# VH-VL binders against NAD kinase (nadK), part 28

Target 1, 268 residues: NAD kinase (nadK), of Syntrophomonas wolfei subsp. wolfei (q0aze0)
Amino acid sequence: MKIILVNNRFKENTEKKAQEIAGQLSALNVEVIIDNGLDEPYAGTVDFIMVLGGDGTMLRAARRYGQRAIPVLGVNMGTVGFLSNIEINELAEYLPLILREEYSLEARMMLEVAVFQQQSLLTRVFCLNELLLRSNSPRMLSFALEISGQKLEPYRGDGLIVSTTTGSTAYSLSAGGPIADPQLDAFIVTPVASHIINKRPLVVSPEREISLHLLEEREAIIGIDGQIKMDFGAENRVLIKRAPHPLLMVNLKAKPFFTSIDRSLQRQ

## First folded at step 15 (VH-VL)

Design II13 (from CC10 with heavy chain S30R)
Fold by ESMFold2, fold request of step 17:
Structure II13 (fold): chain C 268 residues (1-268), chain A 122 residues (1-122), chain B 112 residues (1-112)
Amino acid sequence: as target 1 above (268 residues)
Amino acid sequence: QVQLVQSGAEVKKPGSSVKVSCKASGGTFRSYAIHWVRQAPGQGLEWMGGIIPILGRADYNQRFKGRVTITADESTSTAYMELSSLRSEDTAVYYCARGHTWKTSHGYFDYWGQGTLVTVSS
Amino acid sequence: DIVMTQTPLSLSVTPGQPASISCRSSQSLLRDIGLNYLHWYLQKPGQSPQLLIYLGSDRASGVPDRFSGSGSGTDFTLKISRVEAEDVGVYYCMQALQTPLTFGQGTKLEIK
């Protein structure tokens, strides 16, 4: 059996704890690969992924491994988030169930993001929460949104968020988008500081394709899950689709989404 | 409590097809593989294949390759097995079963349907 | 395909006496984490199969403690310490290490 342990080596004690857990797993003859963010994602066959940390560490794991149909378990190490399932001090209790594969899964929709420069594919990335288009200057953006070839009236403002339902409690929420049940598949399209009053958040079928490009020369940025930034200009466009595979999140312990919303948001 | 309820018995002619349903209740349908096992009269159990509903992917026993299609409808919590080009030796009871895990390997079958008799005769 | 071989193919036992059923696989069912992907089912007359033992030795819910599973790798045994009338039926082992999942031929248990 082969497991990836994903941690963030710059957070309190996560690297030491990852080594301790790797030792426990190795004693059970589990092969362990530690992904602390320094190296390329492990490319070989893997049975299970444990994410040690908060929502940010889970976002990195989802981007790196989410398209590989591997169960991913979020293990909370102090900060209560939306994406952890068990606490670190409970891990020993749940290890037998993990090894015996006695758990359930939840599917979480991901985005596939393709950025182009002059008709050439520049990059393709996957994300769990959102894509952000925003201005990189004091000036507002003027940009076009197309949904499955249907051109909407131009947008003007600071930017736009295209979010999954999982991402509905992240930046999209702060920009005025709705909280969505993460078990639903949908895009949530949320304007950021729009100067056009009729540009309200949209909830869009996951079968749609979303396209963005600038209508004026402006310096802009594409942000992915609040963790990756790319320059974006008038020569660029971005296409957004539902990713081919959802993130497969492991459920060992009941985590009621609706009763925990206030607590999770306050801890952020 | 998980329960699997299958469609009723069928009588078919050689060369036709049959589609057996398996409705799951009392559990999380999407998280667990659904398997199909057949038993010819007086004979043992034979695994036909299974489906992973969360991925929409099916795995088949190569013995039935090209004749079996296994699907799932998550909205109704129902799995289906369709066997085409029926022969008299396909006369059997067809069971669905739920594996304890999401994939088609490693699973033990803790819940079984009641079985569906398919009779193939001229 | 992993071939599963059961012996004997039939048993006649006096009530209260022990019974033992052997199941052998053509290759090891033991994964390096110490788990054997070998499961046992009982099919009572006129019924669907029911899970009896999983992962070589664990009893399914509601299974009496007179049933036990043992063995590892390629050789597995199901034992009934004291056979009762309700135990009649056909016993199957199944490997689940890899697809296609495969069953033994079955062992029919009858009361003398």
Scores: ipSAE 0.691, ipTM 0.865, lowest interface PAE 1.8, mean pLDDT 91
Fold by OpenDDE, look of step 15:
Structure II13 (fold): chain C 268 residues (1-268), chain A 122 residues (1-122), chain B 112 residues (1-112)
Amino acid sequence: as target 1 above (268 residues)
Amino acid sequence: QVQLVQSGAEVKKPGSSVKVSCKASGGTFRSYAIHWVRQAPGQGLEWMGGIIPILGRADYNQRFKGRVTITADESTSTAYMELSSLRSEDTAVYYCARGHTWKTSHGYFDYWGQGTLVTVSS
Amino acid sequence: DIVMTQTPLSLSVTPGQPASISCRSSQSLLRDIGLNYLHWYLQKPGQSPQLLIYLGSDRASGVPDRFSGSGSGTDFTLKISRVEAEDVGVYYCMQALQTPLTFGQGTKLEIK
């Protein structure tokens, strides 16, 4: 059995814990790869991914490994978030189940984000939370939104968020988007400071495709999960689809989303 | 309590197809693989394939040479097994079973359906 | 494919006497983490198979302690310390190390 431990190299406690856990797993004849984000994602086949840290670390892990259909367990290390399933002090208790692969999985839809320069693909990224298009200046953007080839009226505002249901409790929420059941597959298209009063978020079928491009020469950026940033101009297009594979989140411990959502949101 | 309830007995002609259903209740459908195992009269058990509902991915016993199609409908917690180009040798009781892992491998079958008799005769 | 071989294929046992069934695999079913992916099933007459022993030695829920599984690697044994009338049926071993999953031929247990 081979496991990837994903941690945050900028947090010393996660580094130490990763080493400790690696030692424990090795003693059980489990091969361990530690991924602190410094190097390229491990390309070899693995059986399990443990994410040590908070939501940010999970997002990174999802982008790096989510397309591989590998179980991903969020292990919280004292942070507040939505994406961890167990606490670090519970890991020992659940380790036998992990090794026997006796755990439930939750499929979380991911985005496939393709950025083009004219007709050429610049990059393709899978992400768990959202794609953000926003102005890189105090000026509003003017951009075109297309959904499954349907051209909406030109959009003017600071930007636009295309989020998964998982991401509904992230930036989309701050921008006025709805809270979505994470077990539901859907796009949430949330305007960011639209010049149109009462511009509503859209809930879009995961079967549709979303396209964005600027209608004028403006400085803009694309943001992915609040961690990746790239310049976006009039010569660029972005295509958003449902990722071919969901993130397989390990569910060792039941976490009722709706009964705890108020508490979780208050803590953020 | 977890239960697997299969569709009723089938009588089919050679060359036709049969589709057997297996409805799961009492548990989380997405959490475990669903397998299909058949048993010819007086014979042993033969694994046909399994599906991981959460992925919609099925693994097959290549012995069936592509005649088997396993699908799952999460909305109804039902797995299906379709066997095409039926032969007399396909006469058997077909069982669905739940694997106690999400994978098609490594798991054991902790719950079984009641079986579906499929008779292939001219 | 992994070939599973059971011996004997049939046995007749007097109630109260022990029984032993062997299962051999064509390759090791032992994973590096120490798990043997060998499972035992019992199919009673007119019934669906039921899980008896999993991972070589663990008894399924509700299985009497007179049943025990042992072995590792390629050689496994199912033992019944005291055979009872209700133990009549066909016993199957199954490997789940890799697909395709494969069963032994089955061992028919009868009461004398």
Scores: ipSAE 0.844, ipTM 0.921, lowest interface PAE 0.7, mean pLDDT 94
Fold by ESMFold2, fold request of step 17:
Structure II13 (fold): chain C 268 residues (1-268), chain A 122 residues (1-122), chain B 112 residues (1-112)
Amino acid sequence: as target 1 above (268 residues)
Amino acid sequence: QVQLVQSGAEVKKPGSSVKVSCKASGGTFRSYAIHWVRQAPGQGLEWMGGIIPILGRADYNQRFKGRVTITADESTSTAYMELSSLRSEDTAVYYCARGHTWKTSHGYFDYWGQGTLVTVSS
Amino acid sequence: DIVMTQTPLSLSVTPGQPASISCRSSQSLLRDIGLNYLHWYLQKPGQSPQLLIYLGSDRASGVPDRFSGSGSGTDFTLKISRVEAEDVGVYYCMQALQTPLTFGQGTKLEIK
């Protein structure tokens, strides 16, 4: 059995704990690949992914591995978030179930983001929470949004968020978007500081294609999960679709979403 | 708690096709593979294939590949098995079963449907 | 494909006596994490199969403790310590290490 152990290289205690857990797994004849973010994603066949840390570490794991249809378990190491399932001190209790594959899965929709320069594909990335288009200067943006070829009236403002339901509690929420049940598949399109008051957040079918491009020369950026940044200008456009595969989140312990949202948001 | 209820018996002519349904209730349909196993009269059990509903991906026993199609509809918690180009040796009881795992390997089948008799006669 | 071979194919047992069914696989079903992907089912007359033993030796819910599974790798045994009338049926082993999943030929158990 082969497991990827994803940790956060910026926390010393997390690296020590990852090494300790890798030792425990190796004693059970489990091959462990540690991913602390420094190396390229492991490309070989893997049975399971264990994420040690908070939501940010899970976002990185999702971007790296979410399209491989591999179960991913979030293990909380202190900061309560939305994407962990068990606590680190519970891991030994659940390890036999992990090895026996006695767990359920929850699917979380991901975005496929394709950025073009003119007609040429520059890059394709996947994300769990959101794509952010925002101004990279004091001036507002003027940009076009198309949904499955339907051209909406132009947007003017600081930017736009295209979020999954999982991302509804992240930047989309701060920009005025709704909290969505993560069991739903949908896009949530949330304007950022819109100059046009009737531009409300939209909830859109996951079967739609969403396209964005600038209508004026402006300095803008595309942000992915708040962790990846790329320049975006009038020569660019971005196409957003439901990713081919959802993130397969492991469920070993019930995590009630609705009864915990106040505590999780207050903490986050 | 978990129940698998299959569609009723069918009589078919050689060369036709049959589609058997398997509706799951009382559990999380999405998280567990659904398998199809057939049993000809007086014979043993034969795995035909299975589907991973959370991915919409099916794996087939290659003995049936090209004639069998396995699908799932998550909105109705129903799996389907369609067998085409029927011949007399396809007369069998067709079972659906739920594996304990999300994937088609490693699973033990803890819940079984009641079986669907398909009779192929000239 | 992994070939599963059961012996005997038929078994007549006096009530109250033990029974033993052997299952052999053409390759090891043991993963290095210590798990055997070998499962046992009973199909009672006129019924669907039901799970008896999983992962070589674990009893399924509701299965009496007179049923036990043992063995590892390529050789597995299902034992019934004292056969009762309700045990009549066909017993199948199944490997689940890899697809295609494969069953043994079955062992028909009857009371004599």
Scores: ipSAE 0.714, ipTM 0.872, lowest interface PAE 1.7, mean pLDDT 91

Design II13 (from CC10 with heavy chain S30R)
Fold by OpenDDE, fold request of step 17:
Order: sequence, then C-alpha cells, then structure tokens
Structure II13 (fold): chain C 268 residues (1-268), chain A 122 residues (1-122), chain B 112 residues (1-112)
Amino acid sequence: as target 1 above (268 residues)
Amino acid sequence: QVQLVQSGAEVKKPGSSVKVSCKASGGTFRSYAIHWVRQAPGQGLEWMGGIIPILGRADYNQRFKGRVTITADESTSTAYMELSSLRSEDTAVYYCARGHTWKTSHGYFDYWGQGTLVTVSS
Amino acid sequence: DIVMTQTPLSLSVTPGQPASISCRSSQSLLRDIGLNYLHWYLQKPGQSPQLLIYLGSDRASGVPDRFSGSGSGTDFTLKISRVEAEDVGVYYCMQALQTPLTFGQGTKLEIK
C-alpha cells in the first residue's frame, strides 16, 4: 500500500505530524510519500491520500490529485473548516479501517478550468471550490458570461465567482451566494459587487459549460481556490466545466453538514 | 438490513441480449462496488465484472470478450448487467453481490442477490 | 489470471467429525501490509453463496466458531471442527488480490 500525506510546509506542526505518521505507517509496511507542496505532485499510483491541516491544504490536495480518483481523507489539525472529517488525535483509531479499505466515500464535484489566449490553451486545472474573475483595478470590469452557448447581458462589477456546491461556503458565501448542499452537483455563479443592485446568483446545471471573457481592455485576474493567481486580459477566455471525476472524500466519521454550517454561522 | 433484489428469470434466443437488474437497499449504494457472478448448471462460480457506482466505472472479466456491460443508476440504487450475443453456454444463474470496499478489487462479497436464471435456447 | 485450486473436490463426512478443504493460489495473495485477499464462501443447496471467512482467517457475522480459516501466501485451509447437517453444500475460495476475481473449483461437502 502507498499513501500520500499532504501537509503545509509553512506550518511546522503539520510537517512534524506528517513525519510521525509516516513513521507509523512505515512500521506497518505502508509506503509513504510526503507532499508539502514544494515539489510537483507525485506521479506514481497511490491507494490513499491523507490531508493534514485545514481546508486550504485540502484544496491544494484536490487540485494536485483530485482527478486521479483516489480516496482523500481530511485530518483536521485545529482549524475551522468544512473539509476535514476526523481530528488528528483520532487517526490512530481509524487507521485499521483505512488499511482494510473499510470506509464510505462522498463524491464532491470539482471544476475543470481552462484558460485560453485566443485559441491557445494556457493552462488547465481542476479545483474543488471556485474560479474567481476580478478586477485588478478600482474600476469595474465589463465581461461576458455565456452558459451553454447562451449569451447573457454584459456583466459589470468587481468580478464573478463560479463555485461548486462545496465552494458555496467559501468566498461565494462572502459575496452573497447561497449555501448549497455539498451532495448536490451544481455551479453557483455569484456576482461580486455587481452594478446591478440585488443581482441574484445563478444555480446552474453541472451539465452546462460556462465561459467568461472581458469586453474591454482591462487588467483582471483569475483566482483558483484563493491560492492560484494569474493575469487575465482582453485576449483571454476561461472555460469552466464539471471535472470528469469528482473528489472522493473519505467519511470515517459522520459530520452533518447543515448542523455544522448552522453552528458555524451562529458563531460569526 | 442490506438486501439485493434481482429481476426475474429470463428465456432468450441465441444471438439476443439480456439485461438483469439488481436493486440494493439498506445501505449506502455508492460506497460499495457491485459485482456480477454467474454459475452454469452444476458448475462453479465465475466472476463477470464489477462496477464502482460512485465513479460509474466498471471492470470486466476479459473472458467475455466485451459482451458484458455493467451499469449503475444511483437514483434508484440499481445495478445492471447486460450480456449480448447470447449463447447456449450462457445459460446460468446470474448473481449480483456487494463488495465490502468501494473498489472492484480487495473486497469480499458480504451480501448476495437471490440470483436470476437466464436460459438460452433456440 | 490467478488460478485457484481446491482439494478435494468432494468430501463425505460423518456428522461430528472434522473436515478440511485446501485452496492454493498460483501466486501469493499476501499484501505488503499483511492482509491475505482470500475469502471463503458456502453455497447451500438451492441458495445463493454466503460469506464464511474473509481475509483468510476472519469469520463473517453469524458464522459458527466451528469454522476457521488459516494460511498465508499461496496455501490456505478451511476447517470445520465438527461437521453438522446444515454444513452441506459447495465451498468456494476466492482471490480478490486483483481483477479478474477468480474462484476455486468448489468443494462439495456431503454427509455420510
């Protein structure tokens, strides 16, 4: 058996814990790869992925490995979030189940984001939460939104978020998007400070494709999961689809989503 | 409790196709692989293939040379096995079974359907 | 494909006496983490197969303790300490190390 431990190299406690867990797994004849994000994703086949940290680390793990249909377990290390399933101190208890592959899985839809320069593909990435298009200046953007070939009226505002249902509790929520059941597959298109007051977010079928491009020569940026940033100009377009494969999140412990979100919102 | 209920017996002519259903209840459908195993009269068990419902991906025994198609409908918690180009040798009881893992490998079959007799005769 | 070979193919046992069935695989079923992907099933007359032993030695729920599985690697054994009338049927070993999953020929157990 081969397991990847994903941690955050900028958080020393996660690195230390990764080393400890690696030792424990090695003692059980499990081959371990530690991925702190410094190097390219491990290209070999693996059986399981453990994410040590919080939601940010999970998002990175999803982008790096989510397309490979490998079970991914979120192990929380004292952070507030929605993407971890067990606590670090619980891992030892569940380790036998992991080794025997006795766990439930939850499929979370991911985005396939393709950024083009005219007709040339610049980059293609998979992500768990959202794609953000936003202005890189104090001025509003003018951009075109197309859904399955249907051209909507030009958007004017600071930007636009295209989010998964998983991402509905992330930046989309802050921008006024709805909270979505993570078991539902859908796009959530949330305007960021639209010139149209009370412009409502769109809930879009995962079967559709979403296209964005600027209508003016302005400086903008594309953001992926709040971690990746790239310049976006008038010559660029972005195409968003449902990823071919969902992220397979491991459920070792029951965590009711709506109870959790309600509790979280009551605290803020 | 977990149950697998299969469709009824079938009588088919050579060259035709048959599609057997297996409805699962009492558990989480997408968390377990569903397998198909057949048994010719007086013979042993033969694994035909399995599907991972959460991925919609199926693995097949290559001995069937592409005649088998396994699908799953998550909305109804039902797995299907279609066997085409039927031959007399395909006369058998066909079983669906649940694997204890989400994958088609490593798992054991903890629950079985009641079986579906498929008779191929001219 | 991994070939599974059972011996004997038939067994007649007096009630109360022990029985032993051997299963051999053409390659090792032992994984690096120490698990043997060998499982045993019983198919009683007119019924669907049912799980008896999984991972070489673990008894399935509801299986009497007179049933036991042993072995590792390529050689496995199913033992019944005291055969009862209800134990009549065909026993199959199955490897699940890799696809295609493969079964032994089956061992028919009858009562004398």
Scores: ipSAE 0.856, ipTM 0.927, lowest interface PAE 0.7, mean pLDDT 95
Fold by ESMFold2, fold request of step 17:
Structure II13 (fold): chain C 268 residues (1-268), chain A 122 residues (1-122), chain B 112 residues (1-112)
Amino acid sequence: as target 1 above (268 residues)
Amino acid sequence: QVQLVQSGAEVKKPGSSVKVSCKASGGTFRSYAIHWVRQAPGQGLEWMGGIIPILGRADYNQRFKGRVTITADESTSTAYMELSSLRSEDTAVYYCARGHTWKTSHGYFDYWGQGTLVTVSS
Amino acid sequence: DIVMTQTPLSLSVTPGQPASISCRSSQSLLRDIGLNYLHWYLQKPGQSPQLLIYLGSDRASGVPDRFSGSGSGTDFTLKISRVEAEDVGVYYCMQALQTPLTFGQGTKLEIK
């Protein structure tokens, strides 16, 4: 059996705990690969992924491994967010269930983001929370949004967020978007500081394709999960659709989403 | 509690096809693989394949591949098995079963449907 | 494919006496983490199969403690310490280490 442990190497507590957990697993003859963000994602076959840390560490794991249909368990190391399932001090209790595969899964929709220059693909990335288009200067952007070929009236403002339902509690929320049930599949399209009042957040079918491009020369940025940044200009466009595979989140312990919203938001 | 209820018995002619349904209730349909097992009269159990509803992916026993299609409809919590090009030796009781895990390997079948008799006769 | 062989294929037991059923696989069902992917089912007359033992030795919910599973690797045994009338039926082992999942031929248990 192979397990990837994903941690954040810049948190001293997390590194020590990852080594301790790796030792516990090795004593049970589990092969452990530690992913602390330094190396390329492990490419070989694995049975399970354990994320040690908060929502940020889970976001990195989702981008690296989410398209591989591998169960992912969030293990909280202190600050409770939206994506952890168990606490670190409970892990020993749950290890037998993990090894015996006695757990359930929740599917979380991911985005597939393709950035083009004219008709040439520059890059393709996947994300769990959101894509952000924003200005890289004090000047507003003027940009076009198309949804499955349907051209909306132009946007003008600081930018736009295209979020999953999981990402509804992240940047989209701060920009005025709704909190969504993460068990729904949908896009949430949230304007950022729109000058045009009738540009409300939109909830869009996951079967749609979303396209963005600038309508005038401006320097802009595409942000992915608040962790990846790419330059974006008038020569570029981005296409967003539902990723081929959802993130498979492990459920060992009941964690009702709606009753936990206030506590989780305070620790975001 | 979890229950699996299958469609009723069918009588079919050779060369036709049959589609058996398996409706799950009392649980989380999406999280667990649904397996199909057949039993010819007086014979043992034979695994035909299974589906992983959360991924929409099916795995098949090679001896049935080409004739068997296994699907799932999450909106109705129902799995289906379709067997084509029926022969008299396909006369059997067809069971659906839920594995304890999301994938088609490693699972033990803790819940079984009541079985569907398919009779292939000219 | 992993071939599963059960012995005996039929068994006649006096009520209250023990019974033992063997199951052999053509390759090891033991993963390096110490788990055996071997499960046992009972099919009572006119019924669907029901789970008795999983992962070689764990009893399923509601299964009396007179049923026990043992063995590892390629050789497994199901034991009934005291056979009762309700135990009549066909017993199957199944390997789940890899697809295709495969069953033994079955062992028919009767009361004499």
Scores: ipSAE 0.714, ipTM 0.876, lowest interface PAE 1.7, mean pLDDT 91
Fold by OpenDDE, look of step 16:
Structure II13 (fold): chain C 268 residues (1-268), chain A 122 residues (1-122), chain B 112 residues (1-112)
Amino acid sequence: as target 1 above (268 residues)
Amino acid sequence: QVQLVQSGAEVKKPGSSVKVSCKASGGTFRSYAIHWVRQAPGQGLEWMGGIIPILGRADYNQRFKGRVTITADESTSTAYMELSSLRSEDTAVYYCARGHTWKTSHGYFDYWGQGTLVTVSS
Amino acid sequence: DIVMTQTPLSLSVTPGQPASISCRSSQSLLRDIGLNYLHWYLQKPGQSPQLLIYLGSDRASGVPDRFSGSGSGTDFTLKISRVEAEDVGVYYCMQALQTPLTFGQGTKLEIK
């Protein structure tokens, strides 16, 4: 059995814990790879992914390994979030179940984000939470939103968020988006400080495609899961689709999503 | 309580196809593999294949040489097994079973359907 | 494919007496993490198979403690300490180390 440990490269304590866990797993004849900010995702085949940290670490792990259809377990290390399933002090208890593969899986829809320069693909990224288009200046953006070829009225505002249901409790929520059941597959399109008063978020079928481009020469940026940033201009377009693979999140311990929302959000 | 309920008995002619259904209830359909196992009269058990519903991926026993197609409908929590180019030797009771793991390997079958008799005769 | 070989193929046992069934695999079913992917099923007359022992030695829920599984690697044994009338049926071992999953020939247990 081979397991990847993905820890938070910016928190030394998670690295230390990863090494400790690696030792424990090795003693059980489990091969362990530690991803502490590897330049490239580990290319070898693995059976299981443990994410040591918080939501940010999970987002990183999802982007790096989510397309492999490998079970991913979030192990919280004292942070507040929605994406961890067990606490670090519970790992020992659940380890036998992990090794025996006695766990349920929850499929979480991911986004496929493709950024183009005219007709050329600049980058393609899979992400768990959201794509953010925002102004890089104090001025509002004017941009076009198309959904499955349907052109909506031009948007004016600071930006736009296209989020998964998983991401509904992330930046989308702060921008006034709805809280969505993470077991539901859908896009949430949330305006950021729209020029139109009370511009409402859209809930969009995962079968549709979403495209964005600027209608004027403005400096903008694309943000992905709050971790990837790239410049976005009038020559660029972004296409958002449902990723062909969901993230397979391990569910060892029942976590009631709706009853924990207030607690989790208040702590962030 | 997890239950697997299969479709009713079938009588088919040689060369035709049969599609057997297996509806799961009482559990999480996506979290476990569904397998198909058949048993000819008076014979042992033979694994035909399995599907990982959460991935929509199926694995097959190559002994069937592509005659078997296993699918799953998550919306109805139902798995299907279609066997084409039927032969008299395909006369058997066909079982669906739930694998303990999400994968088609490593797991044991903790729940079984009641079986579906498929009779192939001219 | 992994070949599973059961012995005997049939046995007749007096109630209250012990029974033993052997299952041999053509290759080791022991994984590096120490798990044996060998499972036992019982098919009672006119019924679907039912799980009896999993991972070589663990009893399934509801299975009496008179049933026990042992062995590792390529050699496995199912034992019934005191055979009862309700134990009549065909016993199958199955390997789940790799696909295709394969069963033993089955062992028919009858009461004398």
Scores: ipSAE 0.842, ipTM 0.921, lowest interface PAE 0.7, mean pLDDT 94

